# Designs tried in a protein design chat: VH-VL binders against Chromatin structure-remodeling complex subunit rsc1 (rsc1). Part 19

Target 1, 111 residues: Chromatin structure-remodeling complex subunit rsc1 (rsc1), of Schizosaccharomyces pombe (o74964r206to316)
Amino acid sequence: KPLSSLEARAKVIMRQVRRYRDGSGRQLFAPFERLPDPRMFPEYYQAIEQPMALEVIQKKLSKHRYETIEQFVDDFNLMFDNAKSFNDPSSQVYRDADFLKNYLADVLRLE
Short names: E, the ipSAE of ESMFold2; O, the ipSAE of OpenDDE; V2, 0.75 times the mean of E and O plus 0.25 times the DockQ between their complexes.

## First folded at step 8 (VH-VL; framework fv_lumrotatug)

Design X6 (from X4 with heavy chain Y32F; at its last look DockQ between E and O 0.92; V2 from the best seeds 0.87)
Fold by ESMFold2, look of step 8:
Structure X6 (fold): chain C 111 residues (1-111), chain A 118 residues (1-118), chain B 107 residues (1-107)
Amino acid sequence: as target 1 above (111 residues)
Amino acid sequence: QVQLQESGPGLVKPSETLSLTCTVSGGSIDSFYIHWLRQPPGKGLEWIGVIYHSGSTDYNPSLKSRVTISKDTSKSQVSLKLSSVTAADTAVYYCARDRWSQGWFDYWGQGTLVTVSS
Amino acid sequence: EIVMTQSPPTLSLSPGERVTLSCRASQSVSSYLVWYQQKPGQAPRLLISGASTRATSIPARFSGSGSGTDYTLTISSLQPEDFAVYYCQQYNSYPYTFGQGTKVEIK
């Protein structure tokens, strides 16, 4: 079945951000694929009001829950902002969230 | 409490494959990232690689052609295989936890010595 | 890869003395630096992350400082349980790399 222009563009954006590797070959996106396990990270769910991860975004996309590309992008930014809110600024995941947020913006500008 | 324990043969012949297992208890292996490291006797540590909960991996480029890290979620195990070993691969091997991609290891296994000798 | 060089290789000190350990990176690691303690027959123990943040349960006598390429671990008053080997690690880029260690031993 054919994809709407929104869904087609969203899938391209997801693939580009998800597959990013830095100059050392390190995958940056791995920690954002799934929500943290609530049993191992209960403090995350106490500190973060709106948990978000790629698995949630993919599910919302498949269920046609996004009316605009901006709503889709807002969930990506929420995911990265949550990581920056929860983690120490000196952590790798904080740095990677910050970088990927900028990378997403660059991907959108080259559209 | 989360615990990590390495196991496998302590003696491996040159040219064969070194095979080790990290058993994780007190938590899910899909809740954090398991890395492998090694320490030759009297030397510093060398990072080998990591497996992510998706099953994808990143490896030290110096070992990438010979190393495979895999997992078996049903057994709570992460495996290390290093092919074509030489005496230079003699070391204490560790598995270690990185809690949510912090970049440092807060829990380590006790380590297991592997000697490569004829 | 980023080469981590620790100095001195060995320090012989008495309890109560102040010790300063050096870790130098071959290029800037932007404070993405960790210190570990390792005693014989044991795995490394996390001391400091982010160059200066003490891990949980690490005594206040341990402190980390530095930036760029030059980092320092300080033990303000050496206790008997502090005689060990200390390693630095960078997490700025893959591969993660470690210094060769500094052994702190009793005089």
Scores: ipSAE 0.819, ipTM 0.920, lowest interface PAE 0.7, mean pLDDT 92
Fold by OpenDDE, look of step 8:
Structure X6 (fold): chain C 111 residues (1-111), chain A 118 residues (1-118), chain B 107 residues (1-107)
Amino acid sequence: as target 1 above (111 residues)
Amino acid sequence: QVQLQESGPGLVKPSETLSLTCTVSGGSIDSFYIHWLRQPPGKGLEWIGVIYHSGSTDYNPSLKSRVTISKDTSKSQVSLKLSSVTAADTAVYYCARDRWSQGWFDYWGQGTLVTVSS
Amino acid sequence: EIVMTQSPPTLSLSPGERVTLSCRASQSVSSYLVWYQQKPGQAPRLLISGASTRATSIPARFSGSGSGTDYTLTISSLQPEDFAVYYCQQYNSYPYTFGQGTKVEIK
């Protein structure tokens, strides 16, 4: 079954953001692949109203829950915002979330 | 509480492969970032590499060609392999946890001494 | 890689004294700096993250400060259990790198 135009575009955007490596070759996107384990991060689910991760976005995409590319992008931004909300600004993950959010915006502008 | 424990041969011959295992308890390794570090006797610490919760890895460029880090989730174990060892690889080897890509290590194994000698 | 340089290599002090340890980076690490304490035969113990945030259960006598390339770990009043080697580590970029350590020993 061929992908819809929305799905195809979403996957291209997703791939670009996921594959980004900094000058040292570090994979910035790694922390955002999966939701935190509730057993290990109970405070995450107490603090974050709408948990979001790539696995969730992929599932929504595959289930055709996105009607617009903006909705897809909103979930990506939510994912990064959640990380910035939960984590200390002095943490690597906070910095990476902030960077990738801006990078996503750049990717979209260059489309 | 999270605990890490390194295990493996304490003696390795030159040119052979150093193999160590980090057993993690008190939590799922799929939720953590497990790093390997080493410390030569009387020296400072060197970062070897990391395996992410997804299974992806990053290595210190100085060791990249010789290092492989992998994990077995079913056994809650992370493995380190360092090939073509020399005396310079003699060190206490540590596995350590980074909770969620914070950048620092809050839990460490006790370390295991690996001596490279003929 | 970013080179971390600690000073002094060794510091001999008596209990009760103020301790100031220096950590300098070869380039800015933007406060992505962590301090560890290591005692003989033990793994390092997390003290300070983000240049100035004390880890859980770390006594208030430990404090971190600094920015850019220059950072300091301070022990306001040295206790007997504080004699150890202290390491700084940057996590601004891969590879993570450590200072060579400062040994705080009893005078």
Scores: ipSAE 0.889, ipTM 0.950, lowest interface PAE 0.5, mean pLDDT 96
ESMFold2 (binder alone), look of step 8: mean pLDDT 91; pTM 0.938

Design X7 (from X4 with heavy chain S31N; at its last look DockQ between E and O 0.89; V2 from the best seeds 0.85)
Fold by OpenDDE, look of step 8:
Structure X7 (fold): chain C 111 residues (1-111), chain A 118 residues (1-118), chain B 107 residues (1-107)
Amino acid sequence: as target 1 above (111 residues)
Amino acid sequence: QVQLQESGPGLVKPSETLSLTCTVSGGSIDNYYIHWLRQPPGKGLEWIGVIYHSGSTDYNPSLKSRVTISKDTSKSQVSLKLSSVTAADTAVYYCARDRWSQGWFDYWGQGTLVTVSS
Amino acid sequence: EIVMTQSPPTLSLSPGERVTLSCRASQSVSSYLVWYQQKPGQAPRLLISGASTRATSIPARFSGSGSGTDYTLTISSLQPEDFAVYYCQQYNSYPYTFGQGTKVEIK
């Protein structure tokens, strides 16, 4: 099946953000691929009202749950905001979330 | 509680491949970032590389050409292979956990000494 | 890579004394700095993350400070169990790098 215009655009955006590597070659997006296991991170699910990760976004996309690209972008921002909310500002994941959120905004501006 | 344990041959001949296994218990390796580090006798620590929960890896550029890190989720094991070893690769090798890309290691294995000698 | 330099290499002290360990980075690590303690025959133990955040179960006598390129680990009153080697590690960028360590030994 051919992808809808929304799905196609979303996948391009995802690809750009996921593939970003910093000057040292580090993959920044890795922490955001999947949700943590509730058994291992019960405090995460206690603290975060709406857990979000790429796997969730991909499922929503495949199930046609996004009506607009803005809704898709909102989930990406939620994902990064959750990471900034849960993690210590001195953590790598916090920094990466902050960077990638801004990077996403740049990607969207350059479309 | 999370535990890590390194295992493998303690003696490797020059030019051969060093192979170690890190067995992780008390948690799923798919939720952690597992790093390999080493420490030559009487010296400091060197970061070797990391395997992400996704299976992707990053390595120290100084070792990249010789290092392979992989994992077997079903066995809760992470493997390290270092090829073409020399005496300079003699060290205590550690696997360590970064819980979720924090940047620091909160749990370590006890380490295993690997000596490269003819 | 970012080079981490610790000083002094060795520090001989008596119990009860104040300890100040230095860690300098070749470039700013923006407080992405970790301190570990290592005793003979043991793996390193996490002490301080994010330059100043004490890890769980670490005594209050341990504290970290600093910014940019210069960081300090302080032990307010050295206890017998604190004699060990202390390492700093930056996680500002790959590859992660460690200082060469400072050995705190009994005088």
Scores: ipSAE 0.880, ipTM 0.947, lowest interface PAE 0.5, mean pLDDT 96
Fold by ESMFold2, look of step 8:
Structure X7 (fold): chain C 111 residues (1-111), chain A 118 residues (1-118), chain B 107 residues (1-107)
Amino acid sequence: as target 1 above (111 residues)
Amino acid sequence: QVQLQESGPGLVKPSETLSLTCTVSGGSIDNYYIHWLRQPPGKGLEWIGVIYHSGSTDYNPSLKSRVTISKDTSKSQVSLKLSSVTAADTAVYYCARDRWSQGWFDYWGQGTLVTVSS
Amino acid sequence: EIVMTQSPPTLSLSPGERVTLSCRASQSVSSYLVWYQQKPGQAPRLLISGASTRATSIPARFSGSGSGTDYTLTISSLQPEDFAVYYCQQYNSYPYTFGQGTKVEIK
């Protein structure tokens, strides 16, 4: 059963995207680690129908909720698309979500 | 309503460590990215660094060898330590909130003046 | 690091006048630019983000424009509460950097 193979590949992809730093040394992935607290960001949950963050993806992976690598990638892209939907296009987090989505695609081509 | 307040000694001797605390009220610091900045009297602002939700940090390269930013989520506090201070470190120190990595600061503390003098 | 240079260093104006402040970056900051207002003894106040987007509750008399390396803050009709120092900040790359400020003072 290639679930351990899927899990291993997903963990490699996740680690590579998570640890990315730009040329100025800035971490890009930090805002995507956890879901925002609903008490502090109620407007996020009013605007975003399917919240997604790395912590959710990691939990789904550990519980074997992904049948294919494409489902895993879809959740990663959902996470970035939510950030682009919620945030002003001129924000750093919007720019970083856009960049990391393209970076994920590059990582997938090498795997 | 979110409020930020800096606290710590106003006078520090050269070569010693400057230690400041930012207390965030109106929520938990688990929800914000807290930055430290400083402003020498009559001068512009300098970005010191940031602590992220995870506890990881990024620092201004000009200060990186001397600076540590840390947090205590249970006390809703973010700490700044700057070692080996000189007169050039005399400034008003601010903590500021970046709500969700926007790149700008929508809430600032009142600032605290730290003077480095023998 | 990206050096931000503001001009002029001081403007002496009367209420009702139009104010134009310049901010120039040593490299393109791609409109990742912020304007703040600061009064003596106070923390900076967010005015404009993304070069042109007013922050919540900022009056329409404040507007920002520019691209690349050259940015402008305009106050269309100066009010008594607008006499302050204005700073630009870039967030294109770390470290975030600020201009040295433009003081807008009463004539």
Scores: ipSAE 0.781, ipTM 0.907, lowest interface PAE 0.8, mean pLDDT 91
ESMFold2 (binder alone), look of step 8: mean pLDDT 91; pTM 0.936

Design X8 (from X4 with light chain Y94F; at its last look DockQ between E and O 0.94; V2 from the best seeds 0.86)
Fold by ESMFold2, look of step 8:
Structure X8 (fold): chain C 111 residues (1-111), chain A 118 residues (1-118), chain B 107 residues (1-107)
Amino acid sequence: as target 1 above (111 residues)
Amino acid sequence: QVQLQESGPGLVKPSETLSLTCTVSGGSIDSYYIHWLRQPPGKGLEWIGVIYHSGSTDYNPSLKSRVTISKDTSKSQVSLKLSSVTAADTAVYYCARDRWSQGWFDYWGQGTLVTVSS
Amino acid sequence: EIVMTQSPPTLSLSPGERVTLSCRASQSVSSYLVWYQQKPGQAPRLLISGASTRATSIPARFSGSGSGTDYTLTISSLQPEDFAVYYCQQYNSFPYTFGQGTKVEIK
């Protein structure tokens, strides 16, 4: 139940990135909430060695698996990098992953 | 083999609620993003909105006050409700798949015509 | 909202001819542009995404080009099965918007 300073900080950062909407009101984070279904996206699991999504990050956080904030940030960046690796650069999800990676960096800089 | 099929009443009275269901077979609605679109007879397409895995939605601002998209994962169904309809809402209604937020639709239902008249 | 304008509205051609279809956006869509083909009584069919990338199984005679606000779909040699209505769609921002279509008819 008790949150360390790291875990409290991680939850604030996570919520801020997760809630982002662009100027048209579109949710950007929705495709990153959970891992793709292996039955529907078998090719994803052939191409991506370390699948990552918010659900995995939340589980690791609740299990105290992060020793530093940098480890938490590394998983967030892995999640976005996986999307950029798997998807065509002209896709919306590629563009959104790229944007949110930069947005995360901005959030961390102000922290 | 993903298949999408729209169903619902083909005739709706003015001021009432249009209600349609998209049934997804050969796939999972939790793995795809299902959008609703419509096409008035002899005219172009209009995007209505999308439902995400979490159940949250984004809607076309022109319809936002009248539209609700929802899902029933156990039945593999996505529903569209459009309230307070007028003759301007007469169209062929489509559900379509965006596989993973690509921004385009690779699978479409057959479409169902809904006519709004007395 | 980004307004998509297609021209010409209708084009009457014979098989074998080269077809060039125009799609113009009211503001830049940064190549976040899709082309669909629609035949009577059918749902649209994905042709081109990202302004220039052919979808799976789309013949090489279909090509897309353009940038910014101006985009083109080209069919290098029109086949009998290509007579249809063609739509462009932008996915730069919500709402997604479509052009009004260009009908390609047999002469």
Scores: ipSAE 0.815, ipTM 0.918, lowest interface PAE 0.7, mean pLDDT 92
Fold by OpenDDE, look of step 8:
Structure X8 (fold): chain C 111 residues (1-111), chain A 118 residues (1-118), chain B 107 residues (1-107)
Amino acid sequence: as target 1 above (111 residues)
Amino acid sequence: QVQLQESGPGLVKPSETLSLTCTVSGGSIDSYYIHWLRQPPGKGLEWIGVIYHSGSTDYNPSLKSRVTISKDTSKSQVSLKLSSVTAADTAVYYCARDRWSQGWFDYWGQGTLVTVSS
Amino acid sequence: EIVMTQSPPTLSLSPGERVTLSCRASQSVSSYLVWYQQKPGQAPRLLISGASTRATSIPARFSGSGSGTDYTLTISSLQPEDFAVYYCQQYNSFPYTFGQGTKVEIK
């Protein structure tokens, strides 16, 4: 079954953001692949109203829950915002979330 | 509470492969990032590499060609392999946890000494 | 890689004294700086993250400060259990790198 135009575009965007490595070669996107385990991060689910991760976005995409590319992008931004909300600004993950959010915006502008 | 424990041979011959295992208890390795570090006797610490919860890895460029980090989720174990060892690889090897890509290590194993000698 | 340089290599002090340890980075690490304490035969213990955030259960006598390339760990009043080696680590970029350590020993 061929992908819809939306799905195809979403996957391209997703790939670009996921594959980004900084000048040192570090994978920035790793923390955002999966939702935190509730057993290990109960405070995350107490603090974050709408948990979001790539696995969730992928599932939504595959189930055709996105009607627009903006909805897809909104979930990516939510994912990064959640990380910035939950984590200390001095943490690597906070910095990476902030960077990747801006990077996503750049990716979209260059389309 | 999270606990890490390194295990493996304490003696390795030159040119052979150093193999260590980090057993993680009190938590899930799929939820954390497990790092390997080492400390030569009387010296400072060197970061070796990391395995992310997804299974992907990043390594210190100085060791990248010789290092492999992997994990077995079913056993809650992370493995370190360092090939072509020399005396310079003699060190106490640690596995340590980064909770969620924070950048620092809040839990450490006790470390295991690996001596490279003929 | 970013080179971390600690000074002094060794510091001999008596209990009750103020301790100031320095850590300098070869380039800015933007406060992505960690301090650890290590005692003989033990793994390092997290003290300070983000240059100034004390870890859980770390006594208030430990404090971190600094920015850019220069950072300081301070022990306001040295206790007997504080004699150890202290390491700084940057997490601004891969690979993570550590200073050589400063040994705080009893005078």
Scores: ipSAE 0.864, ipTM 0.942, lowest interface PAE 0.5, mean pLDDT 96
ESMFold2 (binder alone), look of step 8: mean pLDDT 91; pTM 0.936

## First folded at step 10 (VH-VL; framework fv_lumrotatug)

Design Y1 (from X4 with heavy chain V50Y; at its last look DockQ between E and O 0.87; V2 from the best seeds 0.78)
Fold by OpenDDE, look of step 10:
Structure Y1 (fold): chain C 111 residues (1-111), chain A 118 residues (1-118), chain B 107 residues (1-107)
Amino acid sequence: as target 1 above (111 residues)
Amino acid sequence: QVQLQESGPGLVKPSETLSLTCTVSGGSIDSYYIHWLRQPPGKGLEWIGYIYHSGSTDYNPSLKSRVTISKDTSKSQVSLKLSSVTAADTAVYYCARDRWSQGWFDYWGQGTLVTVSS
Amino acid sequence: EIVMTQSPPTLSLSPGERVTLSCRASQSVSSYLVWYQQKPGQAPRLLISGASTRATSIPARFSGSGSGTDYTLTISSLQPEDFAVYYCQQYNSYPYTFGQGTKVEIK
């Protein structure tokens, strides 16, 4: 069956953000694909109230848990905010999360 | 505590392929960025590349055409292949961990010397 | 790539002395700068990340400072176990690059 309008739009946005590479060709999105392993990062789950990753967003999307595109975007922003909350501001992942959050906003403005 | 250990032949002939393995214990290779670096005798460090849990890799442009990094999750191992080696590839090779794309390496293997010689 | 240049190449000092090591980048690395210590026959050990953040279990005598292109590692009072080679590394952009190192040796 065809994708709903919401799903189609969400997937386009998701693809743009995931595929972004900086001037050096570095992929920024890799750390956000999956949730941290609880065995390796127990402190992440102690610190973060609502863990979020692309795999979670994709699952919610496929299960029709999003009623609006705004709800979808909220989870993307939550994913990046969680990374900025958990990681040292001097870390690459913090910087990348901040950049991608702004990039997402730009992608949305260009729609 | 995470531990890394490099292994492989210590001698490689020119034009052949250097093959090394990094065995990771005390953690999952699917949870971290695993990097390869090298250090020629008496010289500084050079970053070679990395692999992440998704299989994504990135390499130093200076070595990209000759480098392949892969992983075997079932064995908790990351592999480095460097083709068409010359004497300039003689170095101590290290694998190191970046916890979550932080940009620095907090755990290193002890390194393994690879000498390129005919 | 960003070229990292360390100075001086070698320092000959006695225990108790203050040590100042310099690391300069060919372009700004925006404080995405790491310092490592390496002793003979060993892998590098993480000292400072983000230009000024000491790693876990690193003594307080080690400190990092700087911004833009210029960074400094300081050892307030050199201890016998501090004789080693020190490297800086930038992680502002790929490829990650290292300085050529500064050797701190006993006078």
Scores: ipSAE 0.808, ipTM 0.925, lowest interface PAE 0.6, mean pLDDT 95
Fold by ESMFold2, look of step 10:
Structure Y1 (fold): chain C 111 residues (1-111), chain A 118 residues (1-118), chain B 107 residues (1-107)
Amino acid sequence: as target 1 above (111 residues)
Amino acid sequence: QVQLQESGPGLVKPSETLSLTCTVSGGSIDSYYIHWLRQPPGKGLEWIGYIYHSGSTDYNPSLKSRVTISKDTSKSQVSLKLSSVTAADTAVYYCARDRWSQGWFDYWGQGTLVTVSS
Amino acid sequence: EIVMTQSPPTLSLSPGERVTLSCRASQSVSSYLVWYQQKPGQAPRLLISGASTRATSIPARFSGSGSGTDYTLTISSLQPEDFAVYYCQQYNSYPYTFGQGTKVEIK
């Protein structure tokens, strides 16, 4: 499976999920763009063994570190699962992570 | 401990641009979601918008055409500009922190009154 | 946008009394609701998030409940420091919206 085809597909999926806005016009993806600052969130890095954010995924994609689309999807899901693990279920970021995980699954079915 | 403080002119003339600064101390603005809110005299609070560490913003649709929120990381500051002000923009303006997009504000500045008057 | 309506506008009570404050949303906010306390000349203070979760250092006399469109803040036994204005906020959808507040004042 060519990495160019993988990278093209990954970029389409990433763009779709990243640009999602709900019915109120709210952008959901913003908190997942970058890792939390370790100085301000030391407890995050103590609790989360494999930190993940879009910036890490984008670096791995540009460096051809994904061998399969499933590896790419696994990092996306890890990013959302980390947010659900760290944050209270009543928080906006937990809700948005849960929604975007399901939305990613829908995007994958339509691709 | 994080502290937020608003500053800027207390009096602005109609049709001009309101400019305020939120100075963040006791932490880094790179990890905080800084929101602006306002409270007109005798009225409830209104959410204006926010900026996150990447520089991207979302704004209240009612104000989006007139508002700009920006940051200067080197000064640990977040700025609010509201253009074409009228008397309806008279309010106490607050900056507030949302710790990683929780949906609520766990730290607030003290607020600064801005009066729009001739 | 979701309109938040608080009632009553003012309550006059004595220390030791029980207070129940109402917050109604124009459509369901699915318990994505926050309560704040604000004293004169001060910034709002976070009390309750997720309709019922007390913030750090908030005494147990403060409790939140409700669902759908109807939410309440209860102070089980008013203390002198509890006389303030109380605001609800929804975070179900943008824009975030607040009620106009309920003033709890000493009788």
Scores: ipSAE 0.705, ipTM 0.877, lowest interface PAE 1.0, mean pLDDT 90
ESMFold2 (binder alone), look of step 10: mean pLDDT 90; pTM 0.924

